# Ledger of designs, part 6: VHH binders against o67189

Target 1, 350 residues: o67189
Amino acid sequence: METTIFQFQKTFFTKPPKERVFVLHGEEQYLIRTFLSKLKEKYGENYTVLWGDEISEEEFYTALSETSIFGGSKEKAVVIYNFGDFLKKLGRKKKEKERLIKVLRNVKSNYVFIVYDAKLQKQELSSEPLKSVASFGGIVVANRLSKERIKQLVLKKFKEKGINVENDALEYLLQLTGYNLMELKLEVEKLIDYASEKKILTLDEVKRVAFSVSENVNVFEFVDLLLLKDYEKALKVLDSLISFGIHPLQIMKILSSYALKLYTLKRLEEKGEDLNKAMESVGIKNNFLKMKFKSYLKANSKEDLKNLILSLQRIDAFSKLYFQDTVQLLRDFLTSRLEREVVKNTSHGG
Key: E = the ipSAE of ESMFold2; O = the ipSAE of OpenDDE; V2 = 0.75 times the mean of E and O plus 0.25 times the DockQ between their complexes.

## First folded at step 1 (VHH)

Design r10 (framework vhh_7nfr_2; at its last look DockQ between E and O 0.02; V2 from the best seeds 0.00; counts 0 for: pae O 15.7 > 2, grease 27 > 24.2, placed apart)
Fold by OpenDDE, look of step 2:
Structure r10 (fold): chain B 350 residues (1-350), chain A 120 residues (1-120)
Amino acid sequence: as target 1 above (350 residues)
Amino acid sequence: QVQLQESGGGLVQPGGSLRLSCAASGFTFSDYWMSWVRQAPGEGREWVSSINSGGDSTYYADSVKGRFTIARDNVKNTLYLLMDSLKSDDTAVYYCAKDEGWELLYFDYWGQGTQVTVSS
C-alpha cells in the first residue's frame, strides 16, 4: 500500500506500523529529509545509516541481521541510501535478489527505510526487489505539494511561532523561493529569527531579510563567481546549491536580475553618467553591493553582459518550451564559458 | 520616484474582453521586466504574466494562457494586458509590477491596481 509521507509520518510516530521495511521516494525530497530528521531524533544512537554504494554485501546483511547474540537489543532504525547502487553490485543473479528479499522480509525488530532521492517509476516499483518489499512492507511517497498547500504550511509555521505575515509579504516570499520547500525552510527560519522582536512581518521586512547572507551556500556566491568569470568555482558552487535543494529558477532569477542591472549600468556609463547615481537608479543602494557591482562592471564588457543576458534567455526558453533540465543547461553554459576562457589564456601565453 | 498607474479595469460579462494599461514613470522603463499580478478577494496575489525589457519574450500563468496577451510600448512607457475570453475566476484587482526577475515575482514596485469584475 502506497502512503503519503504526511500520513506515514503521523502514523509512524503515534502508532508504529507493523510493517518493518519501507521505501521512501518522491519529488519532494525535503519532506523525506524532514521525516528522517525526526526519525534520527527519536532513535538517537539506534539510528543507523547505510550507503549502498559504499557498503559490501556482507556488511549490508550484517547490518540488517537481527540476530543479536545479546538479548534485549533496542529497536533500531536503519536507513539505506543509494539502494540502487547496492542492487547493481548484487548483480542480476536471481539468487542474490531472493536472498535480499528474504533478509528484508525477516526484519522483525528493526525498522528499515530504503530512501530514493527521486520519484520511482511504476516500472521500478513493479520490479524486484521493490515489488516484494511492497508486499510485506510499505511504499511511502512524497508527492509535490500544491502551491496552496505550501502556502498553508508556511503560514502554519509562522503561526506556530506567533508571527503574523502580511499577505503581500507572504506572496513575495513564496514567489521568491519559487515554492521550493528547501528554500522556504531556510527563509522562513531566518524570518522567524528576525521576528523574534516583532510579531508582524511586513513586505519590506521580508525583502530585507530574505536571501540575506546566510552562512550557508549562497546563491549570491554563485552569481559572484560567475560574474567575476571564475567558472570553475561557479560550477562547483552550482552543484552544491542544487544538492542543497535550491531551485534552478531561483538562481536564474537572481542572475538575470544582476545581468540586466549590469548591462543597464554599462550603458549609462558609456553615456557618461555618474556610476553611483546610476547604481542607485537601478536599486543598488548598499555600499557593499555597489562595490561588488563595480567589480562586475570591471570584469565584464558590454558585449559580455549582452551575451550573458542572451544566454540566460536561451536557457529560460529551452527550459520552458522544451522542458530541458535547467541545471544541465546552466552547467553547459558554464562549461562553455570555461572552455573559452582557457582558449583565451592559451592564445595570449603563446 | 517609481510610479505605476493601472487603468482599464471595469465590469465585463463572461466571454468579454478588457484592455489594461499601466503607465510607468520614475525609472528607465525599457530596462526592466514588467509583470501583471492579480488579487482576488480573500486570496493572495497571483502571478498573471510577465514580459522582458525588450518585449520579445512573454510569459503567462497556465490559468490565463491563450486568453491574455501582455505587451509593452517602451516609447510610451506603458505596459498592456489584453484580456480575452474573460471568466468569473478572472475577477480581481490587477496590479502592474516592476519585475527584476523572470517568471518568479521579484518586484520592487507595483501600482494601486485596477478592479476587473467578470459577472454576468
Scores: ipSAE 0.000, ipTM 0.216, lowest interface PAE 15.7, mean pLDDT 81
Fold by ESMFold2-Fast, scan of step 1:
Structure r10 (fold): chain B 350 residues (1-350), chain A 120 residues (1-120)
Amino acid sequence: as target 1 above (350 residues)
Amino acid sequence: QVQLQESGGGLVQPGGSLRLSCAASGFTFSDYWMSWVRQAPGEGREWVSSINSGGDSTYYADSVKGRFTIARDNVKNTLYLLMDSLKSDDTAVYYCAKDEGWELLYFDYWGQGTQVTVSS
């Protein structure tokens, strides 16, 4: 069977399925973790965790089998992490893969959960042994929640504590965390503690509290500063992002996305399209982002955006073709832009 | 046993209106947030709207803001969705969902859903 984590969780704990082997994968790892927490609560001492990078083939098959010599007498929930590493240890031998599939197909007394820490691609799901697991077991996907549902959830958490959060403060918090549920949980709990007496959260307070206590670094802040042409502050934020382990390609991807959307908006505006409708067509739907994008459009000409896109394409090409450090190329770009603004202002006098 | 029964769907032309209802039983309805979720053919589930336990706070997906209104009657244990200015992209099966709490984010879809078709 193929199903979502939401449907699976409902069905599993009320009407246990006939299938015994399940693959849990998806973008929303927090939901997989909450399912496994409920599973551990239900099974208690009969909840067993295995690590595919540590366990041998023989130990794995023993853990799945119902024998008195290795425990038993009651149904167990067996959870295996790093299953990809276990598959690598089995190698390319057809007989070993067929044995694994046979053992998994014949699980009758226990439930087996194969947990992936990311969303599996269609090619991976179509390959053995997962292709066979889909036929006799289940593939359970934890899809990312919509931005609207995440926003509603965060608002609900503040409301149940009697806290009134400004819309701009909420939108900023959602952008700061990139709609990551685990990060949102941590930040929301800090903000609830902060606002426990006042019962109000403003944008300035969210900025102060989230930045002063959090070790998170804000890619949105970097993009915002760059698009508003505050290159000096953008350089400082970039260095912080890198020092905290944010991958340069992630920064490039977000920046490129924003630049392309802004360029598209400039083109639609030239054609006489309504700006608010145009913004919605490129995925800019909430009021905070609309206000930010209006500021970016005001700060950047069509030529500015074209030049930014070309510069980002060159940085990407140089990092790939010449193995140049993407961070250094970004720093050089920002430094060049800062120097140009100084020269331009000095040369033209105002 | 938690049970949710949706009704009120049907065929309507673009620009038309429908009123969906959800009859709830098996739990203390007035203690829980309630939501409407929809699923178009071949698509994933999309959150549409939520209402808090007291009915004093409502939330909407950007795609339906200004066109849909969520409401509840805690005496009748009934959730409503008033749908105005319907568009072809509103065509979906609409489900009523009980909110299990923010930490877990699970909505239990105990109903069969009600089909809304917007077509000329």
Scores: ipSAE 0.013, ipTM 0.309, lowest interface PAE 7.9, mean pLDDT 80
Fold by ESMFold2, look of step 2:
Structure r10 (fold): chain B 350 residues (1-350), chain A 120 residues (1-120)
Amino acid sequence: as target 1 above (350 residues)
Amino acid sequence: QVQLQESGGGLVQPGGSLRLSCAASGFTFSDYWMSWVRQAPGEGREWVSSINSGGDSTYYADSVKGRFTIARDNVKNTLYLLMDSLKSDDTAVYYCAKDEGWELLYFDYWGQGTQVTVSS
């Protein structure tokens, strides 16, 4: 009684199963949201959401009853969020857990979907009430898609509309969205609308049509702006990334990795190494990334990169040692760099 | 139950040719895009080529463009990959894959794979 959300969605909407209670969990939460969106469209006013942290036991059991409160004989789809919080309200009483399992087992005319916001481990799935649900209902897992599979999906969507996408444009789009399915769906649909008459998408067009910094920023865009010394735009992008919930330590990790690679490349250039071979030696194999790293090397001296690395180490140390706000430390760093550029540009020393 | 069975792999010298086949069953083959994916030893899976449901549009990874040709026979429910001008870096297990719609969740179905080895 275990299946993937792919198989489940395909079957559920064409030939509804006899089982009535399902647990949805997994790494790819977008896929669960997509399934539930289609479920809501199918059931309309017979689609009911319960929040386990907000409802009482009697409200829960009433919603699961065989008797519909709307539409008479029509089946309902009952979607339960925060089921773990509901279980906590039941407490450790064996009698109450047995009652819950009995009610779930006896759902006959409605569908019940217990939705988790993470992938459950085997130990969790082996615990009651989920162990019993696996027996009389189903466990549906939303596994993470590979980057290559996501690329295939995007190619398919463009071609379904007759749109030819340049490979570098496609790779840029995938990197811009971070292979995020929700963001990809939105961006691809927008690009399809943009290219509806022309039927061709180039790299320049994807760069122009992508969401603005304030809506769908990419950590790599921030790193790109910083390394090309566009500190004013980098500050704006930083604020947007934080507002979208990007953790500042993720930003620090990526920026530090790039700075170290660039410093290594500078030393290899001084040794006389071929730049393309040097880039491959530090893991930069993609031609698009090679082009970007060449621009970063052109914009930054070895001393610039050394100072950047030291600044990042200071920011990391102050964040950990003195419990300073990492975001504010990054803003202060960028503001200091912007002020330095202003002073340098107004200098008349010859 | 979706079933995909690849065949036609083998040992070939650089510059040689092979034709891979994939017999499909358990779904309406003509409704779906199909893809070839390969995996070299110790590497991740790499997309090779895709073909739309009608067979009139084909797509290739840059590494194989101009050398490989994807085709399908919707009467025989068979996917093909004609590989010409093979190079040592084409050595991999080649998998046939069913593709799903964008608004629907994908099945991650791969066949058992067929080994292609390019060596002298």
Scores: ipSAE 0.000, ipTM 0.177, lowest interface PAE 13.6, mean pLDDT 79
ESMFold2 (binder alone), look of step 2: mean pLDDT 82; pTM 0.837

Design r11 (framework vhh_7ocj_1)
Fold by ESMFold2-Fast, scan of step 1:
Structure r11 (fold): chain B 350 residues (1-350), chain A 119 residues (1-119)
Amino acid sequence: as target 1 above (350 residues)
Amino acid sequence: QVQLVESGGGLVQAGGSLRLSCAASGFTFSSYEMGWYRQAPGKQRELVAAIYSGGSTRYGDFVKGRFTISRGNAKNTVYLQMNSLSVEDTAVYYCAAEDYFGWSDYDYWGQGTQVTVSS
């Protein structure tokens, strides 16, 4: 099956497909993240993440075949990152590749999702094992959205909350975020909270909301301090942000966005890509922000960023019901990092 | 009060044409992806065609080149022009308004309209 992420997201949760193995790729990574978030919510403890650069061949095959013991032999959703790295270390022998294809073809008890952080080239899709996956499983593409479509989504979100946005205010917001869906969601949610007592949102109000946070307490200051590993100051700034009414989920979303972009940049850097152009491809176009991201890349290894992403995913999952729990989990994370050691609880696969 | 009302279904001979319409009310039509899905007896529901507010379209593998989806935002209506029909196109056709972005959990479906293609 070949389909779009839009169609796949809708049909998967309403009418489960016969196919069991899927490749998720594309330019609009936010849509893939949205699908995976719903998947994790549905499967809970039966949601399993595998890292292709770390897992052994036998552990990989076992994870695909075994059902969850939690809930009495229930099916799992197995999400695989860095599958390309797994393929490179898998084998040079034809028999190893044939075994992989056979195991993937014979998945019947679980759903397997192979996730790519970029749009796959035609050469990759026409090569094994993805060629075979296209025949017995599905290839799901997250195509880039037009600026007009993105504008309409933002307008729809405000109107659903009973908020009228002046055209100048809307255009400013779209330009400020560079039409990035993840950043737009964060800003839109913040503006909706601000406008709860107002039914019209003006350009001046949009500008004041962003500048108010920047002048008194800055979410980006917290992210900056954390990524530069100044955890003591990060803890103090976190407490200030919460005291000023900044939602913990807004902090989590900005931090998650930055961590994912940095991890992607590390991978592109290892492949010899031009860093400046790579930054632009992930939405970092401002020269000041490019300078900041270069500092973050210098301060963090690929392993640091991977562990940060996993920690943030766990905090997000555990905190969806309680505001206070999210703050405490963030504080615990930062305190653990102050000890200059990787938190081992992020290494217990699930 | 959200409603999607399909019309234009019926019996047609193989090689013929049919035009389906879906009238939408109770939501901001221009902000939603509109689509047509079909379901034959005993088979899984599948995508026929989808259209975004800006006019960009997607088609299912078995209908590319034969079917055309379009929308009239002023009339809150989406259309499916079906040409070169075959017996395999026989199904109940459903109109849908969808948000796959995860910013909204609101999805709407019509009651369906029967299309029967005779040999």
Scores: ipSAE 0.015, ipTM 0.207, lowest interface PAE 7.7, mean pLDDT 79

Design r2 (framework vhh_surovatamig_d1)
Fold by ESMFold2-Fast, scan of step 1:
Structure r2 (fold): chain B 350 residues (1-350), chain A 119 residues (1-119)
Amino acid sequence: as target 1 above (350 residues)
Amino acid sequence: EVQLVESGGGLVQPGGSLRLSCAASGFTFSDYWMSWVRQAPGKGLEWVATISQSGSEKDYVDSVKGRFTISRDNAKKSLYLQMNSLRAEDTAVYYCARDWEYGDYFDYRGQGTLVTVSS
């Protein structure tokens, strides 16, 4: 079965499919996250997450077997992240792939969702084991939405709550998020809470409220908190991102990109280069992002940024070379930074 | 009161064509994304196609891509489904539906029009 996430979301919860194994992939990751959120709500304690980069072969097969019991004897939803990393651990042997395909084909009582954080190419989909999954299960694609569709979805969310958003406020919100639906979801929810009594949102209000610290989190908020050295809140945000299925490598890529740009800007600033021109040279053209980067530069010394980059490189190396948990390494990093700030603030001369 | 009235269904031979129409009333038609949904005998509802407010965006279930075309006329408050190269498996009651939320089930649908593809 091949279908879009749009059709799959409309039918899964009202007319569950006979297929039991699904691959979720695509450019519009927000739609996949939305589906998984509804899935988690429906299945509760019968919702199980497996990380392919962490799980052993035998633990994986046990979790997918009809005799495995996670959360009781009821139907379960098993969500698998980093499946590609599991395939790499499995190796090139035909017998290992055949065993995997047999286990997946034998899922009858539970649902299994294999989640990719990007759009799979035709070559990958036509190769084993996904080729076989397409024959007995389903391939679900989350295609990129147009800017007009994203705008209408955001506007609908506000109208649904009886909130009138000024046109310039809406355009500002869309432009700042780059039409990223995942970021828009979190900011829209925050703005809805803010406007719950007043029922109107102006440009000034969106500028003040959007992208501020909240209980609803996204990768940008995590990076913002970390770069502003609010490590306690960053740890809480990290846990939320992981629980919502944001891949640790995605967090690492965004954080590494920001750290490297900041370090480059710090060097250019020290050489007397114009900061605004320097920001544009590294791709920072948005006024909001320029203001954020200015605050990050003020909060971090050149040495702070160098140490951040080195720490991120070590986390990446350790997760790849020694199969260490990227999330745990990130938590350890944040915890060590928090502990250093506590010691620094309470010391009497050191 | 929101009303959606489908028409244009009938008996057609495999390989034939039909054009379904939906007349909308009781709401601002141009403010809503619209969809076609079908129900084959003894089966549940299946989404077929969706069209944006302006008609600039369209999406289809894979089994009908290249054969069906969704369109709308906001001035006439009408939704259309042009069905070409019809197959026996396209036999179903077709419903016009107002699409309120992306990925959510339809908030309103019509009474339906029967399409039978048979020789």
Scores: ipSAE 0.000, ipTM 0.227, lowest interface PAE 11.9, mean pLDDT 79

Design r3 (framework vhh_7uia_1)
Fold by ESMFold2-Fast, scan of step 1:
Structure r3 (fold): chain B 350 residues (1-350), chain A 120 residues (1-120)
Amino acid sequence: as target 1 above (350 residues)
Amino acid sequence: QLQLVETGGGLVKPGGSLRLSCVVSGFTFSDYYMAWVRQAPGKELEWVSSISSSGSTIYYEDSVKGRFTISTDNAKNTLYLQMSSLKPEDTAVYYCARGEDYWSGLFDYWGQGTQVTVSS
């Protein structure tokens, strides 16, 4: 069986499938977590979590066959994370992999859920043991939702509580979370609690209430501070991002994208193009982003943007070609800009 | 008056070679990092190579490493880019740029650019 997480989530709890072993994978991890949360609620004490990096082969096989003692032979939901690490422990031994496939094929008493934290490629699904699992079990995919669908889900959640959200407030919230459903759920629930009596949610209110540890909130803040030339605060935010485990390459990617769009907008502005239409041509379609980009264009000359682009290209080159730490290169870049600003501000006196 | 003037661009066939020169005036050449930056038609600025004021520290973009050589002649206040094994993808306007600190990425002055076209 091959199916989507939406279809599987709908049918599993009403008409459970004959198959006993399922692979859960995909881009929208929040949907997988939502399914597992409902599964835990249904199975209670008969919900078992296993970690593939910690569990032995024999312990795993025992967990697949063992039923609940207290429930009068009641079935269990067995969930395994880090299955790739479990497979790595089995090594290249064909006989051990064949035994794993046989044990999985013969599961009759429990349901087994093999959870991946990313979307599996066709090559992985066509390789053992997943190739065999696809034949006797099910492959369940959590496909990425469109930005429009995510927007509609958020609006529906507010509407269910009788809350009307201003367009600018909604766009800010979506950008703040980078369309991450898990982060959006947390922020939306927080905003609903805030707006309990007030039925209109404004941009100012979203800005005051949305204090999230979200990865995208802090990356956006970092980019904003850097493009507005507040290098001292940008350094502090960078340290926080690294402390939260955000990858430097992700920061570089977002910053590079913004720098390139801004430079393109400067060129189109010189050519006499309408700024609003120019912004839409580079993917800046919502009013909040247009406002932010106007601020960035005002704060940065064409030479400032050229220099930023070149700095980012050199940081990328140094990390790749000379094996230098990207975080340290970013800190050096920001520190150099801060020191230059200090010299400029103090050059008048003494 | 501070000025950077590039020369040496032109039309060349794939596999050919060109040498770009950048003559600088109005500042002490040996006090600055110097760089070559290019912009292909319809594409963004791409850093190509940089050299320290002493000439001891040299960096290249991966796509040009082994094919391009950056050098300086401090006595002539001239920056060079020797290009070999040229590819159609190397077609771009090449700019000479001056920087105070290599790590900051702050290039404060640019030349007018010289066109390099690699075509059959």
Scores: ipSAE 0.000, ipTM 0.191, lowest interface PAE 22.2, mean pLDDT 78

Design r4 (framework vhh_7nfr_2)
Fold by ESMFold2-Fast, scan of step 1:
Structure r4 (fold): chain B 350 residues (1-350), chain A 121 residues (1-121)
Amino acid sequence: as target 1 above (350 residues)
Amino acid sequence: QVQLQESGGGLVQPGGSLRLSCAASGFTFSSYAMSWVRQAPGEGREWVSSISGSGGSTYYADSVKGRFTIARDNVKNTLYLLMDSLKSDDTAVYYCAKEGYDILTGYYDYWGQGTQVTVSS
């Protein structure tokens, strides 16, 4: 069967299909991610992720047939990424592909979702194993939305909340996010909360909210403030994150990831690589994140980033080796940075 | 598994009042915004009201402002819609909806059967 992600999302959660194997592909990856997030919420412990570049044939086949022990043989939602890499490992030999097709055709107890990170071409869809999957399963496409349709979705969402958004404010928001649905969702939610009383959004208000510290507890807000060297606000946000139950290791993981990406970008700049291409090589493809990372690169020298990475490694080592509280070590780091900034500004007339 | 169970609907005369309740389970209730959505016979679904996870922010459709009040009890995992000055146009099945992952497309997570509200003399 062939269908769109919109139709599939509507029907799957209300009237489950008889088909058990689905290919999810398309240009609008946000819509696929949204479907998978809803799927994960519905299946909970029965949601299983597999990586085609890591998993063996036998492990894959076992995962497709095994049901969850939780809830008494409950069906699982099995999601496989990097399926193309799995197919490369399988090789071109007819026998191996026929075995894969037979296993997929015989899935009865679980739902299997084969996720591609791009739109598949007609040749790929007409080739095995996808040709056979189209016959006994489903091919689900997430097509790109036009800029006009995206604009209307955003306007509709503000109108539903009784918020009047000025034309220049709306255009700024759309340009800032590059019409990226994932970023528009997050920014629209933030703007709706901000405008809940006034019921109007001007260009100045959108600009303030886009660059202001949200009242929402947010790990990315903490990382943003730290990388922009606003240590006083970062310390306050850290305390909020911990008080609302955010795990310190989650904060450390995100911060370390950002620091390493930024250091890699500094190194690529030294080699004369184009910044835009460099950002894409480390997974930063969207215009808003590129803008944020450009601001982080401007705010931090290579030495700043090296020192941040070393400090984070020391925090990790001290928490593991000496059983010291990760939060306290991170607070000490931020306080130390704040004290250095105060001394610098006092000495140089900031 | 997310479960939402609506109750409190019924037949009421114009100008009357009703209180709808929605019992929620299967998720951390206080972490999600909640909404009421209605569907009149032969019409599409219409958003009525929303409340933030903390209860600090509330939103209403223009057709119900000043007449309806949305509230939540995060200790009891219950959402409420207090409906005053009911009109015949308020006749619909009312659904309790959890904030979905695709807020821009207008999708909500519907888990209940809804509760029928009929305003007629």
Scores: ipSAE 0.013, ipTM 0.240, lowest interface PAE 7.6, mean pLDDT 79

Design r5 (framework vhh_7ocj_1)
Fold by ESMFold2-Fast, scan of step 1:
Structure r5 (fold): chain B 350 residues (1-350), chain A 119 residues (1-119)
Amino acid sequence: as target 1 above (350 residues)
Amino acid sequence: QVQLVESGGGLVQAGGSLRLSCAASGFTFSDYAMGWYRQAPGKQRELVAAITSGGSTRYGDFVKGRFTISRGNAKNTVYLQMNSLSVEDTAVYYCAADYEWGSDEYDYWGQGTQVTVSS
């Protein structure tokens, strides 16, 4: 049997399969981990872990086949890690490999899960012993999820807790995490805890709660606000980043990288280069980041970007030459920009 | 055998810094969220910091702005950089590995490393 981890996870606990031996592999290791966590919860003391690099051949076979002759032994879930290392210990002798295949084929009383930490190649799956396992057992693949499926998974997690998330709040969360399931797990957990009494999540709440202490993601929020000229919010986010222990040098590095890429894109635009091709040439390949950079290019003139680069160079020089606080210099820069925007926004048309 | 081995603890003066390391072996490190907990005498164990396999972080309110968690998947190691230490940070610090979604319970725990901050 060949199936996906999603289908397998849905059916295993409700309709017991006839197959007893399974290979779990794939790119989306989080889904395999989720299945094994639920398996451990169900089997408790009858959840047994074997490490192929540590276990002897006889211990291995005993663990797979252990059952009472005269009374039903409790069914076990036997999970095998480092199976490749166990295969190395068996050596090249045909009889040892044939014995392994026979023992796996004859598992009747337990469920056996052979877990790989990566996606297996077609050649490995078509080689023994996995070729035989595919015939009498199951191959379960955790393929990388589509963006739509990740979105539905996140929505389901909120709905299971009775939490309604606004569409713009959800899209913000998904895009800032780059649809990374492990990062989404952490942020969704924080948001569920926050919303326990409210039951509604707005964009402002997601922005406040999610990523508030994430080094990589929250620096990106700061850069985004600065490049979109929301200097008041940028100042507040900067203060939060510093209070949460983010180093000023890291903020400066990311800002400088973005400013230089944007300036390069303005130059390529002047030459009549295709914008999408130009973005890829400076390392911007992600559709979310391309959308953001398009917004930054609309919000900033070539002179704005030149002045930003020069200001960042001055901040770097002043911190090094005069031992001035990088954070204070950055605050001064943002406050100056905010003052300029306030004057512009309060001006009267004539 | 599954092992989490902490190092880097010790005695430090208030205002000082320490860097804790946790070397992991016997499991697929990259699949696990890693965390640091601490337990002071007479207090309950509390979460200090956590990091997912993808690098997203979470911190306890009492350490925000002072501590930074990071991981090196190639070295199977998680780190805790502790800055601006106070006497209230004195505790045994434990490394933990979390395999289960949505749980504050961890599958694996280290032996702990003592951090003592003197006034």
Scores: ipSAE 0.000, ipTM 0.161, lowest interface PAE 13.7, mean pLDDT 78

